# VH-VL binders against Probable ribose-5-phosphate isomerase 4, chloroplastic (RPI4), part 7

Target 1, 266 residues: Probable ribose-5-phosphate isomerase 4, chloroplastic (RPI4), of Arabidopsis thaliana (Mouse-ear cress) (q9fi13)
Amino acid sequence: ASLSPEVSPLLRAAHHTVDNYVKSGMIIGLGSGEASDFAIRYLGQQLGSGSLHNVVGVPMSARSASEAAKYGIPLEYYRDGVQIDFAFHDADAVEENTLIAVIGRRRSSQEDDYILKQKSIVKVADEAVFMIKEEQYKAGLEGSIPVLVQSLNWLAIAEEIDDLYLGDAEVWRRASVENEGPLGGDFPIVTSDGHNILDVIFTTPIRSLADLATSLDKIDGVVDHGLIIKTRCTVVIAEETVVRSVTLQTSALEGGVRTYGQTLQK

## First folded at step 1 (VH-VL)

Design F4 (framework fv_bepranemab)
Fold by ESMFold2-Fast, scan of step 1:
Structure F4 (fold): chain C 266 residues (1-266), chain A 122 residues (1-122), chain B 112 residues (1-112)
Amino acid sequence: as target 1 above (266 residues)
Amino acid sequence: EVQLQESGPGLVKPSETLSLTCTVSGGSISSYYIAWIRQPPGKGLEWMGTIYYSGSTNYNTAVQSRVTISVDTSKNQFSLKLSSVTAADTAVYYCARDLEYYDFWSGHFDYWGQGTMVTVSS
Amino acid sequence: DIVMTQTPLSLSVTPGQPASISCRSSQSLLHSDGKTYLEWYLQKPGQSPQLLIYEVSNRFSGVPDRFSGSGSGTDFTLKISRVEAEDVGVYYCMQSIQLPLTFGQGTKLEIK
């Protein structure tokens, strides 16, 4: 209300994230999405001005790499054994109190899905921040949960998921729009690793994302999914004129006593 | 299948530093906590400490001043170093995995290595 | 430190008969989240320990239903409804509510 209507809430969230979490000398996981684009631009400007130095980015997507190159951020590509000090990312939704993030929902843009890479980089990072809009932070989430499956027997896997969530979700194999033509039927998206993506679209509120992740992981042929469980994370919530942060206390034995995943708001 | 395997020197002299390695195969170490647990001959189990893939550690107070646990993500290896060893440190040393997807913060040791025997003697 | 005390230290059971092992903690293992952080492990001769039960009464994957855990606060019991030859070994309780993680001294189960 006191700020111009043209200022994006995610712009403020991105600047807040860089200002409070990025330090000179760090290796930073570069997320993908609107807020991450703002964060990458701002980080590049801080490096160009000399306000920050000796920062290297590890991009989570082609989009992130392109933005980082555009703004002069030195890049190192993800490989096994890379040490990442901090990562920031957008999320499609975040479950209240648990701070479990949902990523990988289909976007209108023609961009390859990098669910496995994004999830790996976030988990490897010592600390992570998810930047989201306030309407994306709630309990009882609905909508698509992307599930990575082995292409061999994908139909049997889809049927098992459909049976497990009968009445609660619809299961669809994600199709590539670029493979549809006058002669064609539906052609599946195949990830770089050779997997298919199933969109498990919940039409009723999901009671627990942690229970959902556990259930999906028990299914033979499920490779991974769009749920990220991160022990050291903060969610930076973009409200209309201000930014709010929620930090997860996930240390099992913090201060010598079990904490059991409580949240701390600041 | 996830497998853990310990390796070490077998014999260490008093006052020296013991170094052990745990190699993880069949799964990503970024999804697990790894603990070190030891067992002196004919005695019970003693937790030494736990490490997450990020390098975050928790140590048993009894050995905290002498123990360091570290991770080498490029080799899928976890290491335990115990300084100033004495005969009381003679034990079988195990590494064990903590399962991430239940109460991943709760310390359920679901897979164990076969153990490596360390004798402290001059 | 929380001290875990097991009784008996040793027991011999005829095959097919039940066995019962007790574990007592020096302070309550009940957390404010409503869960009690008590686990049971079995170490067969010459082998590594294996997880049997977590959170007092939950059987770990692949653990036969003849194993059951019960208890609350500071007093816990592991029961085997029908002891089999492959159940021989040393049983350990463990608390995970507070650092350092501590084990009981162990209970050796032998077949008569």
Scores: ipSAE 0.000, ipTM 0.417, lowest interface PAE 12.5, mean pLDDT 82

Design F5 (framework fv_bepranemab)
Fold by ESMFold2-Fast, scan of step 1:
Formats: sequence, C-alpha cells, structure tokens
Structure F5 (fold): chain C 266 residues (1-266), chain A 121 residues (1-121), chain B 112 residues (1-112)
Amino acid sequence: as target 1 above (266 residues)
Amino acid sequence: EVQLQESGPGLVKPSETLSLTCTVSGGSISSYYIAWIRQPPGKGLEWMGTIYYSGSTNYNTAVQSRVTISVDTSKNQFSLKLSSVTAADTAVYYCARVKYSSGWYRPFDYWGQGTMVTVSS
Amino acid sequence: DIVMTQTPLSLSVTPGQPASISCRSSQSLLHSDGKTYLEWYLQKPGQSPQLLIYEVSNRFSGVPDRFSGSGSGTDFTLKISRVEAEDVGVYYCMQSIQLPLTFGQGTKLEIK
C-alpha cells in the first residue's frame, strides 16, 4: 500500500524482506547488491522514523558499509564471535527446490575481495534471505561459480578443475578490473588473505549444486567457493508486480532423513 | 549470573557534567546492548539512551543535546556523561541490559542496583 | 512520542485476592513484523526494576505463573491471579516499538 505497482521489482523484494524479517534489537548482516541497497535505505528510514530501534548492521562489503553509513545505520564490523540474528543478501542465482545460492560472480566493484566475508556472515546468521530476480531462480543453473584457491599452485588447481569439468565448464583466473576479460593482462585479483579467484564458467546446466560443492571441497588447494548451503533461509523472488517468497523448512524424519516444505507467498 | 554495577560521584554541582560508569560481569558485553534509565525521587522511569558494545548509540531526544554514552571494552565498562546538569537531573541512575536472541527483543532483562545522583551546591 | 497511560495509579489488595492493572498506548504497538512491543516491569520497595513480561504475554525467567499479560493494539492488561506479600511495589508498562522508549506512570500495589 505504500508502494505503487510500477515500482522496481527489487525495491518490492527489499521492502518485503525488511518488513517481514527485521525486528528491533537485531544485529543484521547487510548484504551487497541492488536489492541490498534498497533494503539498507529502507532500514535506515525505519530507524530514522523510530519504527525500528536498537538495530546494528554488520556490512558484507565496502558498498554496504557506505550505504548503511549514508542512511544512518549503526555499524559493527565482522569478527569471530559476533552474533548475527538475520542477514539479507543479493544472490547471483538460486537453485530451485534446494535453495542453494551462488554468490561472488564477477562485477564492476571491489566486492571480489569479500566473497569469504559475505559467505561467513550469511552462514553465521541465524536466518538469511536471498533477494533475486525471477530469471535467476531455476533448476539447471549455468554460468560462473567463483572458486577461491591458494596462489602458490593456482595453475595446477585450475588444470585439475578444468579436467574434472571438461566439456561442461571453462576455467579462468579472475583479473583485476583494468585487465578484464580472457585477453586481459596477467594481473590476477589477490584477496586480502592472499588467494586467487577462479571463475568456473559452466556452459551446460549444472545437475546438482550440492554435488558440485562436495566435488570442489575435495580438491586440494581450493580454499572455498561461492556456493552457500543455508538451512534456515528464504528466497524472495522479484517478479514484475508481485513478490514471491520460498522458504526452506526442514524436520527430522525416521532414520534421520530430512524433509522440507516450501511456502509460496504473493 | 550476569551482573551490572553502577558507580558515580553521588553529588554534582549545577552546570557541571555528571559522569557515571556501569561495569558488567558474568558475561561478554559483545552479545548485548546497555541502556541508561533514570528515576527522579518519587517519580517514574525515564529511558536516556542505549549503546551497543561497538559504540553505536540511540538517545532520548529530551536529553540528546546533553548526553553521551560510551564503552570501554578493555574494562567491560559503559559510561554516561550528562552535561549542564540542573536540580531536575537529580535521580537514581540505572544501567540495564538489552538482550537480542533470534527474533526476541527483551529490553532491560537485567538491571544494576542503581546509583543516586544529587545535583546541589 | 508514544504516551503510555496506566490505570489505576494505586490499588490495595488483600493477600490471596486477584489484581488487575491496565495500560493504554497513544498508538498501536503492533509492528509490521506481527509482534507487539509491550513489556511489564516490577519495582519492589528499595530495589531496582525487574522484567516480568515481554511481548505482551511472555513471562521472563523465574516469574511465577500467577502473573499473566494480555492485550493487543493499544490496550493491555497485567493480572495477578492471587496477590502475595512479595508482589508489593510499583508496576510499569513500557512500549519498545518506537524511540524514545516510554514507560507508563506506574501503578503502586499495596497490601491491605
């Protein structure tokens, strides 16, 4: 009722996320991306009006920290032992049914330095929401899966990944923005921890993100990757005029088998 | 087992700055907020402000121009400074914990014993 | 500011009898998240206030079940099913939905 039908789908998704998941007294992981920018602005407005109070943000990137500061959200920086009640983030893609998220795909920003921080904050939070566009929610995802690797043997690691996914993916070491593209200079992005990023670009549909995560985790020299498996999560999907949410809810079954239900809200 | 203990000068002269300290024991301060609440003799409770251990604050607009709350994590202490005091600032000052816990907001679940502050010449 | 109004301002109760205290807010305490941000505190003579009830009806740890909170929107009630001597003191409601956090003026409970 405060938003018109013509408003941006991601703005609707962001407002829905804040309205339904943010409560006074919370410590909130502040995601990075277009929808997260909208969520941060809206959260700042709610704090400014007094509709929410005693909320502290933990920024996942320099972008989210800057946006939060601009709109008056008190900040706490991530460190071991910080309790996070809730986190929202933009995902590059989400696998249908499993709600496994892909983050960290190449963008024009310095967010590449924050893949581990973004993933850590999302995983540490008691509950998380991923905000995405409708076209990024499907089975059989294609495209880049970023993989953090040890710098010393990055080429050998890249060759192992290339061999493992031969015919299904292309492996490229991510270069700095000024050396963008496969034909750019040989100047790799080096994370704050001294690691390189490999973009594993799948040209055929990925059958299972869970299997992919397991396979990547077994490769010696792989530090981490952009696949997030989060037990308590909701995906807020921005459609043209409505917001659709899908929540992963699990319970123990006989024999320890997990079951899940999905709730569709419009 | 969480305990809060206020301490202060007891008597402050008009126009001077009141400085109070709250020491927290029995738990890490990094998991909650601390608030300051005051109670003038024979009157009700007034919230003054709240701080998270990182230094982020919210203040009651009635005292916002005069109040500053700060934290010293090395001593596990929170401080309240109130400038330009008058007789109207005579009160018992309490610090109290605000606990968050997975969707629950429990303001002032534990309180200190309070410290009496008298503003007089 | 949200104004919190308590009635009565004082009441005297014979031990074992019930007591009821009302709290009214100048605007709804129901948040868009579905929760209602109302708390009750008790200040016994010579002591600090203590939390009794949070989010309208949830008893804080160690609070006896003879205390119950109820209400919605702008109208709230704290009930004591059978008053005991240890219950004497001043009861305060508080809203925590909007800054500044505001308390009711207090209700003094005395034993006859």
Scores: ipSAE 0.000, ipTM 0.465, lowest interface PAE 14.1, mean pLDDT 83

Design F6 (framework fv_bepranemab)
Fold by ESMFold2-Fast, scan of step 1:
Formats: C-alpha cells, structure tokens, sequence
Structure F6 (fold): chain C 266 residues (1-266), chain A 121 residues (1-121), chain B 112 residues (1-112)
C-alpha cells in the first residue's frame, strides 16, 4: 500500500520523520519551513490522540512557535542547559555525500534574525533530521551562504570575504523585510546582539562546504554562518511517491559511510 | 538525593477547591516532569496529570475539566488545584518525578511521601 | 484508554520461593521506535510506590537482580526468583505509550 500521487512529498517526509524519530518523553527541536510545519501539525495530532505523550518542543523560530501553539504542542524556549533529544528542520540545501546543510537563506525577517538560534538548537540536539526536496540535495551547490558578522567594520569584513571568493561570489548586506512578499526595508537586519547578516551568493559551484566553513570561521569579525556540520544526522528527501533517507555514518577505516533507505508511505 | 514533599489542607469541604503543593529539594527540576498520582483508600493508582518544568501540562481526561497543575521554578514548587470536589476525591495524593533519561519520559523514579486528603462536610 | 489487567489479584508465597505476576494490556504497547513502554512499580505497606522495572525488562537503579521483567505486545510478566520478607506489598504494571497513563489494578503479595 502507497499514498496517492497528489499527496505532497514534504508531507510524506514530515510524517516519516515524526513516526520514526519522535518518542514519548523527548525534548524536540522544532524546525522552520514548509516540511517542519507539516511535522509540527502531525506531532500535535499524535499528542492530542495520546499516541505520544510528554513531548516538549523547543521552537527554532517565531514561525515554528506559532505553528506549535496552534496545534497544542507544549513549548520550552531555548535557554542555556536545555537538553534536546532530537531536532527536525528544513534546509535550503544539503551537500551530497557530506550531509552538510545550508540554512538561513532570506525568506522573512523572522527567519533572518534566528539563524544562530536555529543552528545552535540543531547542533546541541543528540540527533537531527533535515527534510528537503529532491532538488535541494546535490554536489556543487550554488546560491546564498548567510554569514553573521560584527556590525563594527562590517564593510571591511565584507571586502575580505569578497576578495577571498573573487569571481565566485557576490557579497551583500541583508536588508530588513517587513513583509514576506517582494517589498522590503531600507535598513540592515540587526540581530538582538547587534550583528549584521551578509549573504555570500555563490554564482559558481562550491567545491566543498566543509572547506568553506573552515575559511569563513578564520575571518576576524565573522560570528557564525548558515553551514551546519552535524555528525548524527539523517536527510529525509521528498520524492514523488517515496521518501528516501540518507544517514551519515563514520568509521575509522573508510573515513565516512552513508546509508541509503526508501520508505513507501501508506 | 532528590526528595519530594507534598503538603495540603488534609480536609476539604464538598464543592470547594482542593489545593496541594509539592516541594522538590536535593536536585534540579530542569528537564524533568512532575506528575500527580492519587490513591483512594484501599484502591489502586490513578494518574491525574503531569507538568514539564517550563509549565506545559497533560491531564487525565477523567479530571481534565477540574484540574490545574502549575509550577513556580523560583521555589522549586509544583501545585495541583482540583475544583468542585466530592467524596470520590478522597485519596492520598502523590507527586512524582518523571525521568526523561529512561526512554518514556513518564518513568516515575522518585515519589513524595503522599498527603492524605479527606473530602467531608 | 488502554486498560491494564493484572493476574492474580493476590498471591501468598513462602520465603525463598518464586513468584510470578502477569499483566495484559488492551492494545499493543510496542512503539514504532521498537521499544515497549511497560513499567512495574511496588508499593510496600504504608509507603509510596517505587519504580522496579522500565521498558519491560530493565531494572531501575538499586533494584535486586531477583526481580525480572519479560513480555511483548500485550502480555507481560514480573518474576521474583526468591521472595524475601521485604518484597511484601502491592505490585502495579503501568503503560506509558499513550495518554492517559494507566495502571493495572494491582497484585498483593503476602508472605505465608
């Protein structure tokens, strides 16, 4: 038995994620995005029916907090010492083979302001799942890599990044967006700690996200970036009629092994 | 060693609201659940509800319309209020800590001594 | 609601002899994560309940190895290999897979 072809692939991915990774008693990092919205709704239904109990959500964004509240999921907000058993999240892209995720590409001012929180919650979780569409999983990624920088001397930091990736990327300071639509603000996004966000927009394929992360981390004034390197992670890939999962495994002998799985949803 | 201690009025009149407090000492309440479980004289155990230290609650549907559980993190205290009490609410009331580390989140690894509540006019 | 049924309701054992208590659930306690959410508690006379066994067969810290749990799906058993005087009390099974959390009606263990 399988689902109708018209059922959303991300809905299947979200249900697969909750069914296979969420257990009663867990503290769950609640991601942000379309697939996370489906996962939150489904989790709320499981809690309402009593099929799951004593599950608490830690929201990664105002969007995920709002969705969780709408569907009755108990919330705990991120604080020092909060232990997170599992997290699910959308990603803007995932590098094939390494499972390094890109998050924080511009969608709304809310998400822009929460890049560091999203990354922190995913990294402190014992295990994480990224739910993505098939087209977002590939080698040679292009597009924006968000970089969180000190506001003091942001232009000098931007110039250093630009020089490092000359011919490969354009560097822009992210402006505030009051609405989710095409209308935006004239002022830079400023996080609660006073930092700016630079969008480093790669126009040529990125050879290695790991090398990029290492290079960005070395620049004085870079606070963090939208690249997530997570040892215990699985990528759940939404395809037309199936859900495919890829789990990163490491070994002393081979350096790294990936496992590949498919699930036909009922 | 973690210790839980219940306190309450002992006697409550029918139709009034029962108020009980559970004080936790000797350990952190962070990332733990506290449950209220009652036992009528000579009978078995009934789960009433659970609260996560952040304030999120789950209630037994049998008492859901009458029960409220709350937490005061600054005092390490949890409270249960049960409205419109009747003789059927006469029981020993326990608070218990639910351990998240044992896989179900509702494992009751430490229990208070219990407090007897009699509903009588 | 999941209904938990214990047998027998009472049991008398001479010290040093084994005891066995059964618990049956009205539906499976097996979760999709592969774990079965069944616990056992002991309430000694005049005392609070205490956790003995979790996830069917795991002994809680400090619980003697004479206590063992087994079972799957809907049928579960608690065994005491050599009953001692301190084991007297009422034993309860509990399911924690689904709300509301529910206990069995209890099995009273007495010494002859």
Amino acid sequence: as target 1 above (266 residues)
Amino acid sequence: EVQLQESGPGLVKPSETLSLTCTVSGGSISSYYIAWIRQPPGKGLEWMGTIYYSGSTNYNTAVQSRVTISVDTSKNQFSLKLSSVTAADTAVYYCARGSRYYGSGSLFDYWGQGTMVTVSS
Amino acid sequence: DIVMTQTPLSLSVTPGQPASISCRSSQSLLHSDGKTYLEWYLQKPGQSPQLLIYEVSNRFSGVPDRFSGSGSGTDFTLKISRVEAEDVGVYYCMQSIQLPLTFGQGTKLEIK
Scores: ipSAE 0.000, ipTM 0.393, lowest interface PAE 20.7, mean pLDDT 82

Design F7 (framework fv_bepranemab)
Fold by ESMFold2-Fast, scan of step 1:
Structure F7 (fold): chain C 266 residues (1-266), chain A 119 residues (1-119), chain B 112 residues (1-112)
Amino acid sequence: as target 1 above (266 residues)
Amino acid sequence: EVQLQESGPGLVKPSETLSLTCTVSGGSISSYYIAWIRQPPGKGLEWMGTIYYSGSTNYNTAVQSRVTISVDTSKNQFSLKLSSVTAADTAVYYCARAGYSSSWYEDYWGQGTMVTVSS
Amino acid sequence: DIVMTQTPLSLSVTPGQPASISCRSSQSLLHSDGKTYLEWYLQKPGQSPQLLIYEVSNRFSGVPDRFSGSGSGTDFTLKISRVEAEDVGVYYCMQSIQLPLTFGQGTKLEIK
C-alpha cells in the first residue's frame, strides 16, 4: 500500500521549509518530530542528488541524529560557540501574533527529552522555522508547559508554581513510567543535566506566553521551560491543501514587533 | 527480514468493540507509517486509517467515529480498535508499514487476520 | 473522496500474451511537489497485497521488467508485456494524494 508520508500536510510544510530556507554551505539545526523527520529525509535526498552541497547538520535529539545518519547528512554536535545558520523544528503549539513556541510536551512515542538542547540550538541559530499543523496555531493556548527544575528541591518548586497558577493549572512531575500520580512516583524522568520535568497543565486559556515565561523565569529553582521566544522566526503552517507561513519581525520605524502571513503553494 | 503480524479475536459479537494488534519484528517502526486496511470476503480493499510512530493519526471518514489507532513503541506494536461493530465489519484486517529507508521505498504487509462479526 | 475506477473488472489471458489494465481517478493525482500519487498492487490468491508500481511508473524492488506503469492526471495504465502463471490474482490501483486513501474495485487476471 502507498501509506507513505506523501499524504501528510506536514510533508508539504517540510519540503517548503527546506526548499526556501536551506542553502548550500549552511550549518543547519536539525529539529525533532514528524515534520522534522520529513525535512531531514528530503535534505538528505537533496544532498545525495547534488542539488545541495556542503551542508552540515546539528541534531537536536537522538531521533534527529538517527534520521540524519540514515539519510547521509554529515553531522556536527552542538557545543558552545558553534555557528548555526538556520534551524527547523516541530512545535507542540505556537501562540498567534507573538510566534512563541511550546516544545517538550510528552508524546506517546517519546522516550527521551532534549528540551534544553532543542531550545539552545533554536535560539543560537540566525533564523528558525517551526513546522506545525493548523490546529496548533492559536491564541489562548491550553495544556502542558514543561518546566525544567532542580531535582533536590523539585517539590517546593512545584508547590510554588501550583500556588502561582492556582485554579488555572495542575502541576505534575513527569515520570518515566506512564500513569504515575502528580509526584511522578519513584521513577521521575531525570534529564542528562540532572533536572526533573514538571508538566504545568493549564486548564484555562493562557492569555500571554510571554508573561508566563517571565513569571516562570523568576522562580528560584526553575532551570528553564519549553517556551521559545525567537526574534527571527517563521512558522510554516500545514493546512489541508496549502502551506501558510507567518513571520515575526521587529520594526524600528513602526515600533515593536509585528507578524505578517502569506499563503504558499509549490 | 521485516515482518508484520496481525492478531486479535476471530469472532466479535455485534455492538462490541473489535481490538486488533500489529507486531513489527526484524525492523524499526521509527519514522514509518503503519496503516490498517480491511477486505470483506470476496470484495475489495478499504483503508481504515494510518498512524505515524509518534502517534499522529489519520482516519477514513466512513469509520472515523468508531475507529482508534494507537502505538506502543516499547513493544513495537500498533493497535486498531473499532467500536459498535456490525456484520458489515466482517473482513480480513491487514496492517502495513510504509516509508522511505534511506534511498529505498519500503512497503511491507502482514498476512491478515480474519474477523467475523456474528452472534 | 476520490473515486478510482478500473477496467476491465476481469480478463483471461493466454500465457505469454500481453495484458493491460486501466485506472481512472475522479480527480487529478498530481501533487504540487510534481509527483503523481498512483500505485498498483497485486493480490495473489490467499495472499496479502503486494506493491508493484509506485508514483505511476516506478517498479518496486524485485518486480520484473515485464510490469510497467504509465499515465498522468486522471488516466493510468498497468501493462504486463508477457503474462506468466504467477501473475494470476487481483490487481488494484490506489491513490494517496488525498484522504481518505482509496483503491479501485480490482481487476481479476486469470489464465486461459
Scores: ipSAE 0.006, ipTM 0.518, lowest interface PAE 9.6, mean pLDDT 84

Design F8 (framework fv_bepranemab)
Fold by ESMFold2-Fast, scan of step 1:
Structure F8 (fold): chain C 266 residues (1-266), chain A 124 residues (1-124), chain B 112 residues (1-112)
Amino acid sequence: as target 1 above (266 residues)
Amino acid sequence: EVQLQESGPGLVKPSETLSLTCTVSGGSISSYYIAWIRQPPGKGLEWMGTIYYSGSTNYNTAVQSRVTISVDTSKNQFSLKLSSVTAADTAVYYCARHYDILTGYYREYYFDYWGQGTMVTVSS
Amino acid sequence: DIVMTQTPLSLSVTPGQPASISCRSSQSLLHSDGKTYLEWYLQKPGQSPQLLIYEVSNRFSGVPDRFSGSGSGTDFTLKISRVEAEDVGVYYCMQSIQLPLTFGQGTKLEIK
């Protein structure tokens, strides 16, 4: 079989994700982003047609909640102890082989970046899918890694990160949106939890996102970051005319040693 | 099967730099971390640091200012250098392999293979 | 740093009798991935440590079924159902959820 060239790659990735991972009776974490918007619309259509039944959505953002409501998906808001069967989300990038995702790079003038909420929902889900474009899946990722920091000591934290990645990254405090007036660029974004966001912009390839996550976690005053490590995940990669799925799987080596790798799906 | 072997001087003078080598054979070096762990005579185990074959390191803050771990991929060797040694650094030094956290767990550390250990005495 | 505390610090058992060693952590070892990162190692006299149990209760390859691990949160137990002469040595619990990696003080097991 062949795919229609007129269909958006992310639309194909979204439909593939819903078709293969969503089942009647599930509680589903609803991600945020272009592919997630397509997935939410399609899920709503499947519920409306009766192809799926008894599906409840847990939105990761105001955007996903709004889209779900528009397309008739019943919602339950995230609370401690909510059981989530499956979650789908967009990622800004995914590291090849490890399937470690980067989120929170995208800045929206109208949407708070709920990195902590998005990570919590993805992590508590039994299984997760990240939907990305082909160019976002590679080894040696560069670019922004958002880091949530305590506001009181943000400058000291920024200086510590800058020193740790000297020559490899630039550290910037994320400013409020440019349209807020002449002083807007000098004012930081403050998350709903009262934290600032530092954009740690790597100008050289990051050799290991896992090592980066470990190093950032050790810095006093770092609250969290945009790196998601999910052991039961699949990345659905939107290529020009096809979608490719890469699933993180366990394998056994001699002596009972457990390692994780990837399996390409047709 | 994988084997790890430590080597280095058995005696180091106070204030000098201790230099140890771990040689890995019988398995892939590119998929795993190598850690250095020490044990003073009659005492427990202390993790000193870990390195990936790419050169990325994590150190115990207790020794961070004095310790350097490096890798020579052409020889399948990992090295530990500990500067400004004192009598408190007298210990058996082990290298050990743990699972590659790069495959999905950044906190999955357990040591499946250990070297035999090399005794280092710091005395004049 | 997570502090690991073992009790007792020494045990003497007659061959064939059971032995039990406790390990307590200063913080929960349960990760958000649902796994508890607690290992047990045995160091026989004159030898390097060897892995016995990982993730609380999983026996490593080649470890006899007389060894078992249990526990959750901050309290963990290693049990040997029938102690044999080859089991003599120092037992260590270790947490691997957080850097720095930390070990318990060790429990010395000897035969009467």
Scores: ipSAE 0.000, ipTM 0.371, lowest interface PAE 18.4, mean pLDDT 81

Design F9 (framework fv_bepranemab)
Fold by ESMFold2-Fast, scan of step 1:
Structure F9 (fold): chain C 266 residues (1-266), chain A 122 residues (1-122), chain B 112 residues (1-112)
Amino acid sequence: as target 1 above (266 residues)
Amino acid sequence: EVQLQESGPGLVKPSETLSLTCTVSGGSISSYYIAWIRQPPGKGLEWMGTIYYSGSTNYNTAVQSRVTISVDTSKNQFSLKLSSVTAADTAVYYCARETPMAYGDYNWFDPWGQGTMVTVSS
Amino acid sequence: DIVMTQTPLSLSVTPGQPASISCRSSQSLLHSDGKTYLEWYLQKPGQSPQLLIYEVSNRFSGVPDRFSGSGSGTDFTLKISRVEAEDVGVYYCMQSIQLPLTFGQGTKLEIK
């Protein structure tokens, strides 16, 4: 146990994000996670001091809404036709060069399993930032990719995914850890939209998240997944003493994706 | 070991501005949230506001119209100004480090300065 | 604002006896992350407040195991299993879920 509270490196990434991307008059998609908590608090402070004005938040989760209310950020809930100028979010991992993000991996302290709304808000925003730690940014990602599936045929869908990635991944239906032990049996998680979550756990490096997303999208009964493909995005990477940002550049005429970055140190 | 130390005038006349300084030693203030908390004689604790080392602030609405918190990174100092003081502002004033919320991390105060007594009126 | 109410306002105990202090909040301190944002502080005579307990029941570094916290929602309790002379002071609960941050009015613990 530490004698003093430890400050997360994601705090610097969050403040960098708000300072460089949030402007007065914007409608901001409020992400969910450790870095988003820091960003929401800081945004609230900027509004309270008058450094920013006329900013409204659109929360991606119950957690985001609660954090925004705690720090005094005016809220507008997502609805069809809302225009979102900018969104920030945490990611579990980001693929190098493509900037495709993985979200929705299970954590013991996490209460929000709603992936579909988070993806919708990020995608509809004019520009998005993912805030991550250095070790979360690389090629050849491994680990869980959450997949939202229709409950009625979840087993058949799981078997199809298992066959597709035989030898590369294990498929498990996500269960609620809070229902274990003395309270009774373990129960499958059902999202707010009525779907189950399959954790597709890759034990070998994933060569292409874009190919994985395309393959998952072709499976009948897959509703969505934790892979986010965003054409206008930046990844803000928290390192020990610096913040590094990488921005996706697309070439419509020639095809292909390029990334550019700059190390910010003070 | 990080230490916080308050300083400022012990006596302020009614209607004037109270000015206090919190000096941080034993570490860099980069990424610090510093709160000001006061305690009138024989009464409880009242949070006045918090500042981040970049200059961003949150104030208690009860004092918001009169309070200003600022930071001087070159001196490792945070300052509190409270305008239009009255006898009700007589209190011990503390600065304390506030830990930001992050995935189950809590907003708690540690360490605290030793406090500085301010009396309004002679 | 969330109002924090402590009972009793003062308590006298003989050394070695247990003590119990209650804290009630005007609204739930349970956050959507599943955690409850309730802390306890002790202010010894002539000293600054010091953190005793965070997250309702977690002892801060260096705090003796004589101190324990419990509760949920709006009702919380701090217990001292056997009071020692160095435990004299004023105990405060605090909520950190909502701005402005607010404290209870304090409970003064004295030795008989």
Scores: ipSAE 0.000, ipTM 0.420, lowest interface PAE 17.3, mean pLDDT 82

## First folded at step 4 (VH-VL)

Design K11 (framework fv_masavibart)
Fold by ESMFold2-Fast, scan of step 4:
Structure K11 (fold): chain C 266 residues (1-266), chain A 123 residues (1-123), chain B 110 residues (1-110)
Amino acid sequence: as target 1 above (266 residues)
Amino acid sequence: QVQLVESGGGVVQPGRSLRLSCAASGFTFSSYAMYWVRQAPGKGLEWVAVISYDGSNKYYADSVKGRFTISRDNSKNTLYLQMNSLRTEDTAVYYCARGGYLWFGEDSYFDYWGQGTLVTVSS
Amino acid sequence: QSALTQPASVSGSPGQSITISCTGTSSDVGGYNYVSWYQQHPGKAPKLMIYEVSNRPSGVSNRFSGSKSGNTASLTISGLQSEDEADYYCSSYTSSSTLVFGGGTKLTVL
């Protein structure tokens, strides 16, 4: 393998993603995260060298917009009806076989939180790629699922979620001040859209992210959540020295739609 | 502590070739873009070449394109500059310098420099 | 190639402030926020003082500051000390995906 173990595996995943999915003339959703930073940097250099041309980026966050501007990628901002050919993004975790992604988990050094924008851009894109580390791709995911809630009566919403997942999850209101505790104290994070974030931290394996998404969507006062269900997607999995990709396939067998993953290694 | 040590400089006649080496220590060499920068006697700094962390991307100053080749051996923590068809105007102290993490681009700058090695091209 | 324009020399007394300019075009200094500054003492290798217009590396005195307006970047050294006497070079990324240096400025501390 050509990639040293001391180099981030996400760099290889990012380069693979740009090399295989980005074509001249495309409008591209620019994700947020370590792998997306690498992809944006690499994309900018391909544009600068003339290997790619006429590519426009649609940034999913202030971070991605800043990174894209830094590397000379022309930008267009998201608006209703925009056509996006392709999007790449980091994911906190991806469920095996279904390729349902988890995004928006708390990061101590980040101030921007754009779950709604990120999710919208990924869903609108004709095709999407999630770049993740090997340990983040599995069945029976645990950990935080971010849930965007109306600020008015956030506590009642949190109590309803807590009751639904009693014994399976802890519910924390995300705070802007570190070590604030589960309720977020007097310093809750308010998103750019005016909502609070509840971190629903699963301590037992989640059997089905699809079922979880359906259950959360039924709760009055839940605006959205960090679960992304995307029909045309590929997950690029960064291993120590190799990139593995899994593509969601749809086939019309047994009178219905069947969904299953396909593995490709490079 | 980061150290860069150049070697291979000397006196050569015009039209000949010379190969410079830069031995790196005190950091993960394979994770950084690397540069060659030169300085003619009594003159200013001139960027010569850059190479990405894995050797997949390389760029050269117009004055050396087609004559110089930058390369690296990450297993030996060593950067190279192969200089062909040398001209009197190539006379300079050649510095190796560390660039950014993995890649180079608009944000390129040199945070550590070697002591330099003198190349004199004369008859 | 054409270098970025710096004054050949600048002088000041201990405790004073001096400013060194670095003038380019809209295709380098004016087009990007990626200007770096290097200090070079006689017979020594250059040392990074400022990167990305105004950022200081760890270990560089806060007496050194950088700024940019239009096509001109500036390095300001406050509270001049004798050890500041050196050559100073600016550098910028260009629209051709190359790097260019200024001609250098000799700072004399009187």
Scores: ipSAE 0.000, ipTM 0.402, lowest interface PAE 17.3, mean pLDDT 83

